VH-VL binders against FAD synthase (ribL). Designs and how they scored, part 4

Target 1, 153 residues: FAD synthase (ribL), of Halorubrum lacusprofundi (b9lsn4)
Amino acid sequence: MTRVVAQGTFDLLHPGHVHYLEDAATYGDELHAIVARRTNVTHKPAPILCAEQRRDMVAALTAVDEAHLGHPEDVFVPIQRLDPDVIVLGFDQHHDEADIAAALAERGIDCRVERASGRDPRYEDELLSSGDIVDRILKQRGSDCDGAREGQR
Key: E = the ipSAE of ESMFold2; O = the ipSAE of OpenDDE; V2 = 0.75 times the mean of E and O plus 0.25 times the DockQ between their complexes.

## First folded at step 1 (VH-VL)

Design f03 (framework fv_fasinumab)
Fold by ESMFold2-Fast, scan of step 1:
Structure f03 (fold): chain C 153 residues (1-153), chain A 121 residues (1-121), chain B 107 residues (1-107)
Amino acid sequence: as target 1 above (153 residues)
Amino acid sequence: QVQLVQSGAEVKKPGASVKVSCKVSGYTLTELSIHWVRQAPGKGLEWMGGFDPEDGETIYAQKFQGRVTMTEDTSTDTAYMELTSLRSEDTAVYYCATVRYDFWSGYHDYWGQGTLVTVSS
Amino acid sequence: DIQMTQSPSSLSASAGDRVTITCRASQGIRNDLGWYQQKPGKAPKRLIYAASSLQSGVPSRFSGSGSGTEFTLTISSLQPEDLASYYCLQHNSYPLTFGQGTKVEIK
């Protein structure tokens, strides 16, 4: 059985997330998703939804067999526990597959690293990023005053 | 690719105000926490303030409290830092900066190119 | 405010040398420390976060260590392009504070 791992923050699910996970699932028999926790570090992008909710939403997707929370200090901890055969990077991730594979090997994890395909919008108003969704909400329904921005809370 | 582009150099008289802009591209402003850091000529870096997403509020260093205001315009993806009652010691390069989290590599920081503000009579 | 003190304030070294810069916090900051590099005329760039984690894209010759109040940035084999000022930054509590900087020059 081939075990596949995908990873991300998955805040405000959009079709880009669904495409990524569906593509990742094609690499094996069992897809596990690792959902990043909000680390206790100042000066970082803040997901709108808590990690547990994001995990539960990802777990509900047809392509996903199981969803897990990441470790706050060491991204390799859940990966070592899962011992995957394949890790599938998102299309827009800036790391080379070989560099990630080398980092995994240094941690004693022997797996193949692949990259998911990208996805173009299928219609003019389709939103493919969590940031675009938050921006749309703030422009249409909210306020952009200091401290009142819901995208930052 | 996140890119921060700041407004051009300013020359101000003591007592005036200056408003520096920071245009965000490659990400929406709502997904980023913008901070402001300054550096006087030949001196080190000094944090002025920024948005704390854990508390949901903007925090200012005590030294600037009452004369600095940090705002954002999400319609143009632009952050602003306004400093009032300028003094000669406010002459500095002002930077905007932000952090983006990536699962595999941790936190990435992005900085604007800097805006020189000169305060002279 | 938490004071960050760097040592030395400046140093000169030859290409290939091992360079060590230290940073001391006036109170415990756990591992809430980053190291920044600023080349002449450029904006700062983060090298290390969480005291010891290498920032993506940063050469492996840079490393960080320490926790609590004593921290070290090491450049295992200095290169000409490493000529810069280096700053530590604590983010354990507000206000965030930088060290005064260490200027690294190539002989």
Scores: ipSAE 0.014, ipTM 0.518, lowest interface PAE 8.4, mean pLDDT 83

Design f05 (framework fv_fasinumab; at its last look DockQ between E and O 0.18; V2 from the best seeds 0.00; counts 0 for: pae E 10.6 > 2, placed apart)
Fold by ESMFold2-Fast, scan of step 1:
Formats: sequence, C-alpha cells, structure tokens
Structure f05 (fold): chain C 153 residues (1-153), chain A 122 residues (1-122), chain B 107 residues (1-107)
Amino acid sequence: as target 1 above (153 residues)
Amino acid sequence: QVQLVQSGAEVKKPGASVKVSCKVSGYTLTELSIHWVRQAPGKGLEWMGGFDPEDGETIYAQKFQGRVTMTEDTSTDTAYMELTSLRSEDTAVYYCATDLRWGSGSYYFDYWGQGTLVTVSS
Amino acid sequence: DIQMTQSPSSLSASAGDRVTITCRASQGIRNDLGWYQQKPGKAPKRLIYAASSLQSGVPSRFSGSGSGTEFTLTISSLQPEDLASYYCLQHNSYPLTFGQGTKVEIK
C-alpha cells in the first residue's frame, strides 16, 4: 500500500483545499493530511479556526483517509512516524521541492516529494483563499449584522 | 509501546525542593505532551501542569505557579518536575502522564508513569 | 475553573450488576472528557476518551456516553477485577480538572 501525506493550514475550507487533497490522493492508496497548529503558522495571519476544528473538517473530506494535528515544534515528527512514500505539496505553497527533499534526507526519511496541480476559478465569484473569504465577510457583513438577524424572526 | 519510568521515592523537610524525573521509552520525548498529576494520600487526582501542543508552551495550574517548573532533556528522553518550598500538604504521589503532541486522537493521558511518592515531614 | 462533580462518591455492588457513574461539568465541555480507572496501589489507566470512545484493550463492558455537561460511565456486568476508583477528566479548558472520584467496591 502507498501512503501519501499532504500538509496545510486548511483554515476556512474552500475548493482549492478540496482540489489539493483530491490531487494528492491520486499519488497513492491512502491519504493522510497533517493540519498545522496555530504555532506553526508564521509570517502570515494566524488561522481563524482552532486546529482541532480544522482537522475535523479535513477528516470529513472524501479524499482524506486520516487527518492529524501537526507537531508544534518539529513539522517532520508526524512524517517520520507515518513513514509515507510520497509527500504532495500544495500548488501555492512556498516550499521548494528540493529543499523539502533535502530536509527529509537529513532526517533519514526516504520519501518522494511531489507538487499538486493548481486550478482556476470555475466562475467569477469563486473564492480560492481563506484571506479572500475573510475579506468578503468583512465587506458584506461589517456592522450591519443585527439587521439580518432581526428580519428573520 | 510507550513506557514512562519515574525516579524513586523521596523524603524531604519543609522548605526543601524535589525534582522528579520521568524517563520515556518506546517513543521520543518530543512526540509526547508530558503532564504532571499528583495525588495526596487517600485523595483524588490533581492536575499540576503540562505541555499544550496547540500553543507550544507549558502551562501550570495557578495553585502551583511560582513553585513548579517542568523541563525536558531531549538528549536523555527525560522529563522533570521540580517543586520548591515544600510544605507538608505537598505529600503525595506524583505522576507523569502523556498523550501524543500530534495525531488524530485525544491529547491527554493515554500513558502514565508508575508514580513517585514524595513525603514532606519535619 | 471548570468544576467536575461525580456521583455517587462510592458504591458497592455484586458481580454481574450494571453500575453507572455520572460526571457533571459546571459549564459545557463538548466531548472533551475522559474516564480513568485506578486500582489500589496502581497508576490510573484511561478507559474512555472523547466521552464515548473505548480505549483499545479495555473490556467492552465499559462504555461512556454524554456531551456538554452530563456524562456517564457504565459497567454493564461488574467483575471482581473492577474494584477501583474511577475519575472523569475535562480537557476542554485549562486548568485541566478531575472529578473527585467514585470508589467501586464488590460485595
């Protein structure tokens, strides 16, 4: 059996996440996703949702066989224990395949590194980033949220 | 199979300090979230503190803050709990307990050390 | 702090009896609850995690149920080796808090 690992933050699931995980699953027989903890996310805003909720959402996706919370101090610890045959990087992830492969080799992990394909929006308003979703919420729901709630009674 | 082996029983005078060790085998220390729980004779279990993998930091119960320090030596796969300014009411069995720092399951207390009896008497 | 209250504080039952221990949280803790067994002179052992999931290697006569604030540990057919104290633990919020324990004795 070929084991594949995918990694990401997976805050506010969008179709880009689903595409990434579906593409990653094509590289083997079982797909394990590693969901980054808040402390693993640097040089960008912290995720909105807690890590356990993000893991639960990822675990519910058809393409994913098992979802794990990452190690807070050493992202390679789950990879060493899962002993995957392939790690699939996301299309938009800023990790270089060669750099990841070198880090794995340094730790004695015998694993291939691949990159998932990207996809284009299917329609004008499709959102493929968590940041875009947050921006849309702020723009459309601002301080007027009370009006919608009152109108539904 | 994860095993936690703790140091032996200690007898201390009031005002002294004690440092209990917890040696990990079957897994590396860095894969485990180590917590410390104590139990006074004839009493229930009391959480003292432990590593929170979500925030990557060690958290202490308010009652012990300022007196307890929890540390790790990854080169020997050993966790430590040091309690200072000991009082007679600190007489208890001290346990290390753990779950994985990562994974799909529960993050608390699937493995326990055998316990270390610390007796504080004048 | 979240207070965990167990009932009863002790019980005595015969082999083969169904016994039930209840644990109540002072606020909602979802399913962030575990049950632990401590036999005399031994370290505690986890029986149940996530309120209702049986730990591997634990006999099927043990079961957990509940969510939010009310939780139950059931032993469907009490055995002599079940003589122990039982503790619930919430890990929804720090500090982690245990119930006061329930002592189970066999008559």
Scores: ipSAE 0.177, ipTM 0.708, lowest interface PAE 4.4, mean pLDDT 88
Fold by OpenDDE, look of step 2:
Structure f05 (fold): chain C 153 residues (1-153), chain A 122 residues (1-122), chain B 107 residues (1-107)
Amino acid sequence: as target 1 above (153 residues)
Amino acid sequence: QVQLVQSGAEVKKPGASVKVSCKVSGYTLTELSIHWVRQAPGKGLEWMGGFDPEDGETIYAQKFQGRVTMTEDTSTDTAYMELTSLRSEDTAVYYCATDLRWGSGSYYFDYWGQGTLVTVSS
Amino acid sequence: DIQMTQSPSSLSASAGDRVTITCRASQGIRNDLGWYQQKPGKAPKRLIYAASSLQSGVPSRFSGSGSGTEFTLTISSLQPEDLASYYCLQHNSYPLTFGQGTKVEIK
């Protein structure tokens, strides 16, 4: 049995996440998703949703067998516990495969590192990033919130 | 991997109490949800109670409410199940079982202890 | 409480036979069902979780199907080492409840 691990923030789930996890699932028999905690997210804005909610949403996806919360201090703790055969990185994740492989080797984890394919929009106005979703929300609803606060004053 | 090691067999008289221990290794007790299941000789499995990670509380089966107490000692990574006012019908193998708290899915009973036989006889 | 009705209570089959065990829930439990194998004198072992997901390390001859109120455990080709009692477990709501069990014997 081949165990696969996927990792990410998975904030405001979108079809890009689904594609990533589906692609990751093709690398083995069992897919485990590790959801990063807010404290682990340093390279982008903090997620909108709490880690537990993000985990629950990821767990609900058909491609995912189990979803886990990341470790607050060490991203490798869950990986060590799961002892995967394959770690699949997201297409747009900025982690270097070689760096991760080296880190795994230092920890005695025999695991190969792969990268999932990217996904293009399938239809007009499809949003494939959490950031773009946030921007859309702000654009459409942000102006309405500013007006409501001025009226209560 | 998670390992659950239970205390040894017990022989008790009716009306007495028994406390079974379940020591956890591989993971910390705080990372696990411990449940207890018993099985009378030649009978099926019966859930007694356990920790619900979603609600953060211990839930007991109604049948055992008032007689059972489940506790944890995180310093020793040991869970306990105490059953009081023992009856002959309480003769059974008692199991501790667990799943991981940090997992999103509560599929329950990924790992089992070896079981503890408790015999209640006059 | 959710009652789990498991059938049959016992069966005897030959090696290589297809074996089917059924559990019926008194109410809808979605896919919140697991199947467990218990060999004589041993603790139970989970075979299936989430109604149809095979536990790691379990032979592929085991499969689970169903949703809602009807669930099935199938052994596609019974092996001698499959001699055991099998139990379904619902974890949709508390109290957790097991089926009555099925004793599988090998002819």
Scores: ipSAE 0.005, ipTM 0.579, lowest interface PAE 10.6, mean pLDDT 89
Fold by ESMFold2, look of step 2:
Structure f05 (fold): chain C 153 residues (1-153), chain A 122 residues (1-122), chain B 107 residues (1-107)
Amino acid sequence: as target 1 above (153 residues)
Amino acid sequence: QVQLVQSGAEVKKPGASVKVSCKVSGYTLTELSIHWVRQAPGKGLEWMGGFDPEDGETIYAQKFQGRVTMTEDTSTDTAYMELTSLRSEDTAVYYCATDLRWGSGSYYFDYWGQGTLVTVSS
Amino acid sequence: DIQMTQSPSSLSASAGDRVTITCRASQGIRNDLGWYQQKPGKAPKRLIYAASSLQSGVPSRFSGSGSGTEFTLTISSLQPEDLASYYCLQHNSYPLTFGQGTKVEIK
């Protein structure tokens, strides 16, 4: 049995997320997805959705066998507990495979590190990032007029 | 496996304070979201507060704000709940209860301490 | 605050009976509901999480259903060891709130 781990924020799901998880699943027999806690998302805007909702959405994807909430302080704790054979990084994730492998080795985790393939857009107006989805929503539905908002909620 | 062992029963006078301990084993305290729930004799369960791992803060039920303090000592893996200005209405069994901060967490409360009876009487 | 209204407050049934306990939330809570059993003198034990998921080690005669505002715990064939008080808990929003409880007695 080959256990694979993938990790990400998975805020507003999009086809890039689905591709990543489907590609990660090809590396083994069961795919565990770790959904990052808000406290661990420091390189981009905080996620819009709570971690439990993001986990539940990821768990519903056919490629994912189990979805887990990440550790609020140490991203490697869930990895140690899952003891995976393979960790698959997202195509655009900024971490270097060698650095991740070294961090795993320091913790005594015997695990191969791979990187998922990228997904090309299939449709002209396709959005492949949660940030782009948020930007689209703000442009189409957002308002900066603070005084005008009191009756909208 | 996770175990939560609480301190023994206490008898207090009105106006005093009580500090109940909850020692964790099987996990380190930082892996758990410790909450406190009480139950007056013959009554239902009442949530008092607990640690919210998403915000990294302790949240207190409004009814107890100003009288309750929940703390953790990671060097001994022990959580504490201190309730001040005790009244006879505070006579109850106090439970620590927990969820994992990660993994299958956020379904509340798959681990419970055995309970600590606090009796407040003159 | 989300109010959890649990019914009935108590019931008495014979071994083998089907028992149904309901909880109604004052607003939608999705499936953020657990069911707990508390035997006399003991700490509560979780039976059901996520409204309908059976906790490992809990007998299959227990089941949960519902979402949104109305939830049901069912014991398909009541056993003598099921004498307990049962509580629902919502965890959709702070403060966490329990239902008032249902005391189940065996005739």
Scores: ipSAE 0.000, ipTM 0.591, lowest interface PAE 10.6, mean pLDDT 87
ESMFold2 (binder alone), look of step 2: mean pLDDT 90; pTM 0.930

Design f06 (framework fv_fasinumab)
Fold by ESMFold2-Fast, scan of step 1:
Structure f06 (fold): chain C 153 residues (1-153), chain A 122 residues (1-122), chain B 107 residues (1-107)
Amino acid sequence: as target 1 above (153 residues)
Amino acid sequence: QVQLVQSGAEVKKPGASVKVSCKVSGYTLTELSIHWVRQAPGKGLEWMGGFDPEDGETIYAQKFQGRVTMTEDTSTDTAYMELTSLRSEDTAVYYCATAPKYFDWLGTFDYWGQGTLVTVSS
Amino acid sequence: DIQMTQSPSSLSASAGDRVTITCRASQGIRNDLGWYQQKPGKAPKRLIYAASSLQSGVPSRFSGSGSGTEFTLTISSLQPEDLASYYCLQHNSYPLTFGQGTKVEIK
């Protein structure tokens, strides 16, 4: 039996996340997802939703057998605990496969590192990133200050 | 940035109850597992209980079962530990500590409160 | 219950010395072990997690090693501020259990 691990923040679940997890599941018999805590996110704005809620949303997906919270300081601790055969990186994740492989070897974790395929939008206005969703919310529902209107009230 | 601030020292008579609070900042309580550890004067550390990710419930060390209750108020990010039927042997510093949740498993305590001295004497 | 036994119970060493503390579990606990430092009158502070991972902000002179039943905490060059009691903790099985502690004093 082959155990696969996928890892990400998974804030504001979108079709790109679903594709990533479905693709990751094809690498083995059992897919475990590790959901990053806010302290694990150093290259992006902090996630909008709390880690428990993001974990529960990921756990509800058909492709995912189990979803877990990451370690606040060390993303490799849950990976070592799961002892996977394969780790599948997301298409857009900025992790270098060689760097991840080296870190795993230092910890005595014997597994291979793969990368999920990307996916094109299926229709004109499909949003495939949490950042794009947040931007859309702010533009359509957020406060839009227009200086020309200030004196009219 | 996680900080745990506990309530102040207490002096109690045998048979009384004490409720110690632990205010959490820098994280949300829902992302942490809160545990309680005590230390009698001049003695080592003793685990009392805390949230068990495997069962999704709070569990207690056998020694304290029936006398201790650990609760959390998510709206105020405050955890509580209440110990009843106090004995002189319960004189100790009581600590709250946080542990990361892994899967259905608990990590090691990463942050600690400053401690609350509870003295039980007649 | 899993018994955690530390050795030695106490030690006295000079500044600059290499200090080693061991912790033995009564059954296999993998790498589910943390090391804690407690200075007089203060709360414990985590030094090591997952048996060998150094806590952020802890000086590099501290290191942990071991797996299964035998674990070691090493201070490569003892400093005066290292005067403290040191405890191991297993979190492999409930109830969680601490070692009895090792008191480190500077000569």
Scores: ipSAE 0.006, ipTM 0.559, lowest interface PAE 11.0, mean pLDDT 84

Design f07 (from f01, 20 letters changed; framework fv_fasinumab)
Fold by ESMFold2-Fast, scan of step 1:
Formats: structure tokens, sequence, C-alpha cells
Structure f07 (fold): chain C 153 residues (1-153), chain A 120 residues (1-120), chain B 107 residues (1-107)
């Protein structure tokens, strides 16, 4: 039995997330997804949706056998419990596979690190990132609440 | 159908060892951790330890360090818990329970329990 | 180790009564808590996982709530078949630790 772990924020699910999880599932018999809490997200804007909702949406996907929230204090705790054979990084994640493997080894986690393939848009206007979705909402439906506050302060 | 089936009741003398088995069916054995939990007569539940059947990694409660050994046999889909240097205080029902590593699979299925009686 | 304390240790109530059992953790455990029912002579059975998620096949009269350090299990309308001991269990960190149990009896 080969156990695979995928990890991400999974805010505002889009086809890119589905592709990542489907590709990750091909590396083994059972796929577990770890969904980052807001406190785990430091290198990009905080997610719009709460962690529990993001976890539940990921758990509903056919490719995913189980989805779990990340540990608030130590991101490696769920990974150590699972003791996976493979961790699959997302295509857009700019982590060196060797650096991740070294960090896991320091914690006694013996697994290989792979990277998922990317996906091209299947039609015009298909959005494959949460950031692009947020940007489109702001352009089409945005309001000027901050301007009023600035005038008062 | 998921089942965890444990070995039958045992009667042991003080100082002896006991090895309880937990045979699983209805799922992939190596996809779930197996925990061992005991319950002395009229008392509450006590966690003893965990084994990952994929690779055999274990972690034991401090109270049982040096006396307990958990093992697996992937060819028969069976987990084992061996407790040595038995005392009367070890008289208990011993349970195995599975753990997916994530909340929906935390102890969702248990074995039926194995009564171990330690007496002369 | 994380200590789990249940209250009350025992209770007696009538069929149809609303009963509540409380579980307190010595430190924050998020929603990493399960509730387990044990009927006399049987293995424990999971009722609730992730503090508030009802196990499939468990009657809707059972519900769980709470996060962090204080949790409750509620039985909205007690039935005779609910005579059992109830245990909370924290899954936040090893060793996993159980509450001492609450015995529920029906008058």
Amino acid sequence: as target 1 above (153 residues)
Amino acid sequence: QVQLVQSGAEVKKPGASVKVSCKVSGYTFTSYYIHWVRQAPGKGLEWMGIINPSGGSTSYAQKFQGRVTMTEDTSTDTAYMELTSLRSEDTAVYYCARDKGYSSGWYDYWGQGTLVTVSS
Amino acid sequence: DIQMTQSPSSLSASAGDRVTITCRASQGIRNDLGWYQQKPGKAPKRLIYAASSLQSGVPSRFSGSGSGTEFTLTISSLQPEDLASYYCLQHNSYPWTFGQGTKVEIK
C-alpha cells in the first residue's frame, strides 16, 4: 500500500486544485490532503474561506480519500502521523524537492518528494488560480469602502 | 465490510507474557494505524500505543515502555500486541482500533476486545 | 500529557430528558476530540468526531459542540438504549488521552 500526501491552502476551489489532487493520487493507493490553516500561510495573502470549509470541500473530491487540517504549531505533525511514502508538491509551489526531502528526513519522515504536472486552460476564460478569481471579483463587483475610512482618519 | 477480529481470552500467571492478535478485513491493512487500548474491570479506557503497519513504526505510552511490543504481519493482515512481566494490575480487556491519521478515521472501528486475566 | 476531565462522573435521567456531558482539556486541542459510547460488555463505538461531526448511523439526538478546551456532548431526548458509559478522547497529540468517563443511567 502506497500512501500519498498532498498539501495546500485550497482557497476558492478551481480546476487547478482538482488537477493537482488527481495527479497526486496517481502516485499511490491512498491520497491524504492536508489543508493549511490561516496561521500556516505566511508567503501569500490569507485565504478568504475558513480552514474547516476548505477542508470539507477538498474532502468531497473523488481523488481525495481523507482531508485534514494542518497543525497550528507544527506543520509536520500530521505528516509524521501518516508516515507517507510520497509527498506531492503542487506545480506552482516554488520549493526545491531536495530541500523539502532534507527537512522531512530531519524529522524522521522517510518519503520521496514528487511534483505534480501543470494544466493548461481547457477553454477561454478558465481561471486556474484563487488569486485570479479574487481579482476578477474585485474588478467586476468591487466597492470603495477604504476610501471613506481614509477620509475620516 | 470492515472488521477487526481479536484473539480469544487468555489466563496467565504473574510474570508471564501475553500476545494478543487483531486480524483486519474489508480495507487495506497498511492504510490505517492500529492502536491498542486497555480497560481494567470497572475502570476507564487507557491508551497503550500505536503501530504503523506500513513499515512497522511504533510509539508507546511511557507507562508501558520496556514491557510492550507492537508488531504487524502484512501477509496475514494481522497486528499484534505483546505485554511481558504480567502483574495482577494488567488484568483488563485489550482492544485494537484503527486510525486513518485524520479525523473521519479516528477509531471509527474497534476490535471486540480480548480479556486477559492475570492470576495464580 | 494532556489531561481530559469529564463532568459529571455519573448521572441518572428519565426517558425523554435532555442530558449534557462536559469534557475539558488541560490545554488547547482545537476540534481534535471524539465522543465514544460503551455499552456494558461491548467495545466502545464512536458517536462524534472532530468535536461536532456525527458518525454515520448514529441517531440525530446525539450532538457535539465546542473547540479549544471545553466540549459538550448532548443527548436531546434520552432513550433506554442510551444506558452506557461515555468517553471523550483528545486526538491532538500523543499520547492520546481519554476522559475518565460518564455513566448514564435511566430511571
Scores: ipSAE 0.000, ipTM 0.490, lowest interface PAE 15.1, mean pLDDT 84

Design f08 (framework fv_fasinumab)
Fold by ESMFold2-Fast, scan of step 1:
Structure f08 (fold): chain C 153 residues (1-153), chain A 122 residues (1-122), chain B 107 residues (1-107)
Amino acid sequence: as target 1 above (153 residues)
Amino acid sequence: QVQLVQSGAEVKKPGASVKVSCKVSGYTFTSYYIHWVRQAPGKGLEWMGIINPSGGSTSYAQKFQGRVTMTEDTSTDTAYMELTSLRSEDTAVYYCARGRTYYDSSGSFDYWGQGTLVTVSS
Amino acid sequence: DIQMTQSPSSLSASAGDRVTITCRASQGIRNDLGWYQQKPGKAPKRLIYAASSLQSGVPSRFSGSGSGTEFTLTISSLQPEDLASYYCLQHNSYPWTFGQGTKVEIK
């Protein structure tokens, strides 16, 4: 039995997330998704939705066998617990496969690192980014004022 | 080791076309977007457009629409930028850069090519 | 198109000085902003992504802050090797747009 791990923030679900998880599932028999907590997100604004809600939405997707919350201080803790055979990075995630593989090896995790394929927009005005969805909401429905956010952790 | 290696300098006459290449290595070519940015001598950086090497979808800055074409060749892991109807003001260093913009808002240029000088002179 | 305006356009400072460069967007861009360093004769290099995140391998004297429409790049203790032009870039919406650049000279 081959166990696959995918990970991401999964704030506002869009077809890019679904494609990523479907592609990740093809690498093995069982797909586990790790959903980042707000404290794990340093490269973009804090997610709009709480981690538990994002986890539950990801868990409901057909490609996902189980969804888990990330660890507040150490992103590798759930990975070590799951002991996967393969970790599949998202098409547009900033992590380098070799850097992730080296970090896993230092922690004694014997795991292959792969990267999912991307997909093109299927139609005009298809949104494949949570940021683009937020921008659309702000332009059409709300203020341009930034929302409150937790401090960086 | 991630590398983006561009073709060599070119000298063109006004009205000609130029095609600059960007050969990538050290990562999966179809997993990242390629952007093209230019810089006229002594001037700032100007974004030209983006290509998704997975499928070849593109988006160009309005200023270049109709003159620029971005393509990819997945058999050689190479991206191309062709600019037609060259004018003297197109004299610039042209850069390719790897970026993210698919489903992550972090979409900035983490690796750049070395640049290709294109000189347009009569 | 979103207009990006940097200030100052140029500055001269001594080694050890604190240097601040600002970047203003004509509309809200959240934290979809990067800072790039270009040394003479070289391709640009990313210093900061997501407005405040330091690129791996970049010295800790560089930092970024801001959100929405006003952003700042700070060099806490200027070094001779920091002689360069610095550019902000918004990637909030297409077309992506750069600021006009800030030239930093060392006295």
Scores: ipSAE 0.000, ipTM 0.485, lowest interface PAE 12.9, mean pLDDT 83

Design f09 (from f07 with heavy chain D99E K100G G101Y Y102K S103G G105W W106Y Y107F Y109L; framework fv_fasinumab)
Fold by ESMFold2-Fast, scan of step 1:
Structure f09 (fold): chain C 153 residues (1-153), chain A 120 residues (1-120), chain B 107 residues (1-107)
Amino acid sequence: as target 1 above (153 residues)
Amino acid sequence: QVQLVQSGAEVKKPGASVKVSCKVSGYTFTSYYIHWVRQAPGKGLEWMGIINPSGGSTSYAQKFQGRVTMTEDTSTDTAYMELTSLRSEDTAVYYCAREGYKGSWYFDLWGQGTLVTVSS
Amino acid sequence: DIQMTQSPSSLSASAGDRVTITCRASQGIRNDLGWYQQKPGKAPKRLIYAASSLQSGVPSRFSGSGSGTEFTLTISSLQPEDLASYYCLQHNSYPWTFGQGTKVEIK
C-alpha cells in the first residue's frame, strides 16, 4: 500500500489547499496530511485558526485519508511515525526537494520527495491565499466605532 | 485567453547557442511548472527539463546537463530555454508546456513549438 | 534513469478496429504514467493521466490501464481522426522519460 504525506499550515481553507491535497493523493493509495501547529510556523505570521480546527477541516476533505497534528518541536516526528513512500511539497513551499530529501535520509526515512503543481484562479475574485483572505476580512469587516457602517452603504 | 507563445524559428551554426522564449498569458505565470520538450524531425519526444517560475528552481535531463539553462522573467511572464554548444543533432522543434490542474501531472497547455536548425 | 519501451513501433488498422499499445517501464513507477497523442504537424495532447484517468474532453473510446511496470492504451473503435503518434510518459521520478512512440495509421 503506497502512503503519501502532505504537509502544511492549512489556515482558512481555500481552493489552493484543495488542489495541493488532490495532487498529493495521486502519488499513492492513501494520503496523510500533517497540519502545522502555531509553534511550527516561524517564517510567516501565526495562523488565525487553532491547529485542531485546521486538522479537522483537512480531515473532512475527500482527498485526505487521515490528518495529523505536527510535533511542537520537530515536524519530522510524525513523518518518521507514518513511514511514507513519498512526501509531496506544496507548489509555494520554499523548501528545495533535494534539501528535504537529504534531511529525511539522515533521519533514516526512505521516501521520495515530490512537488505539487500550482493553479490559477478559476474566476474573478477567487482567493488562493490565507493572507489574502485575512486582508479581505480586515478591509471589509474592520471596526471603526460603528460596526454596522459598512452594511449601511 | 490562456496561451503559451514561443519565439520564432532559428538557424544556427555548430558551436553556437540558442535561447528560445515562451511567453505566457491568461494565467498566473508563477502558479504552474513549465517543461521543455524537444522533437527531432521524424523522431519521438524527448524531455529536457523543468522550471518552477516561482523561485527559478530547475531539474534537467542528464543528456543536457551542462549545456541547457532554463530561466524565468516574472516581470514579462516569460520562460527561457538556452542550449549551448549546438550540434547538428540538436536540430529539432522545441516545445514549452505547462503542467495541468488538479494534481494531474500532465501537460495541459503547449506552446506552438520553435524549430531550431543547426547546419553541419 | 527510467527507460520506457513501447510496442508496437507502428501499426495499421481499419476504422472500427480495437487498437492496443503497450508501454513497459524499466522499474516500478506505480500509476505515474500518462499517454499523449500527437497528430502530424501539431503539439502533443494528453489523453490519459495517472495510468487510467481520462483527460477531460477526450473521447471515451480511449482508455488506459496498468500499474507498476506494464501499461496499456486502448482505442476501442478506431476513427480516422485517431491517425497520430502515441507516447507514454513516466512522471514517477526525474528525469521524466517518454517511450519511443507508436505510429497509428488507418488503412
Scores: ipSAE 0.006, ipTM 0.497, lowest interface PAE 14.0, mean pLDDT 83

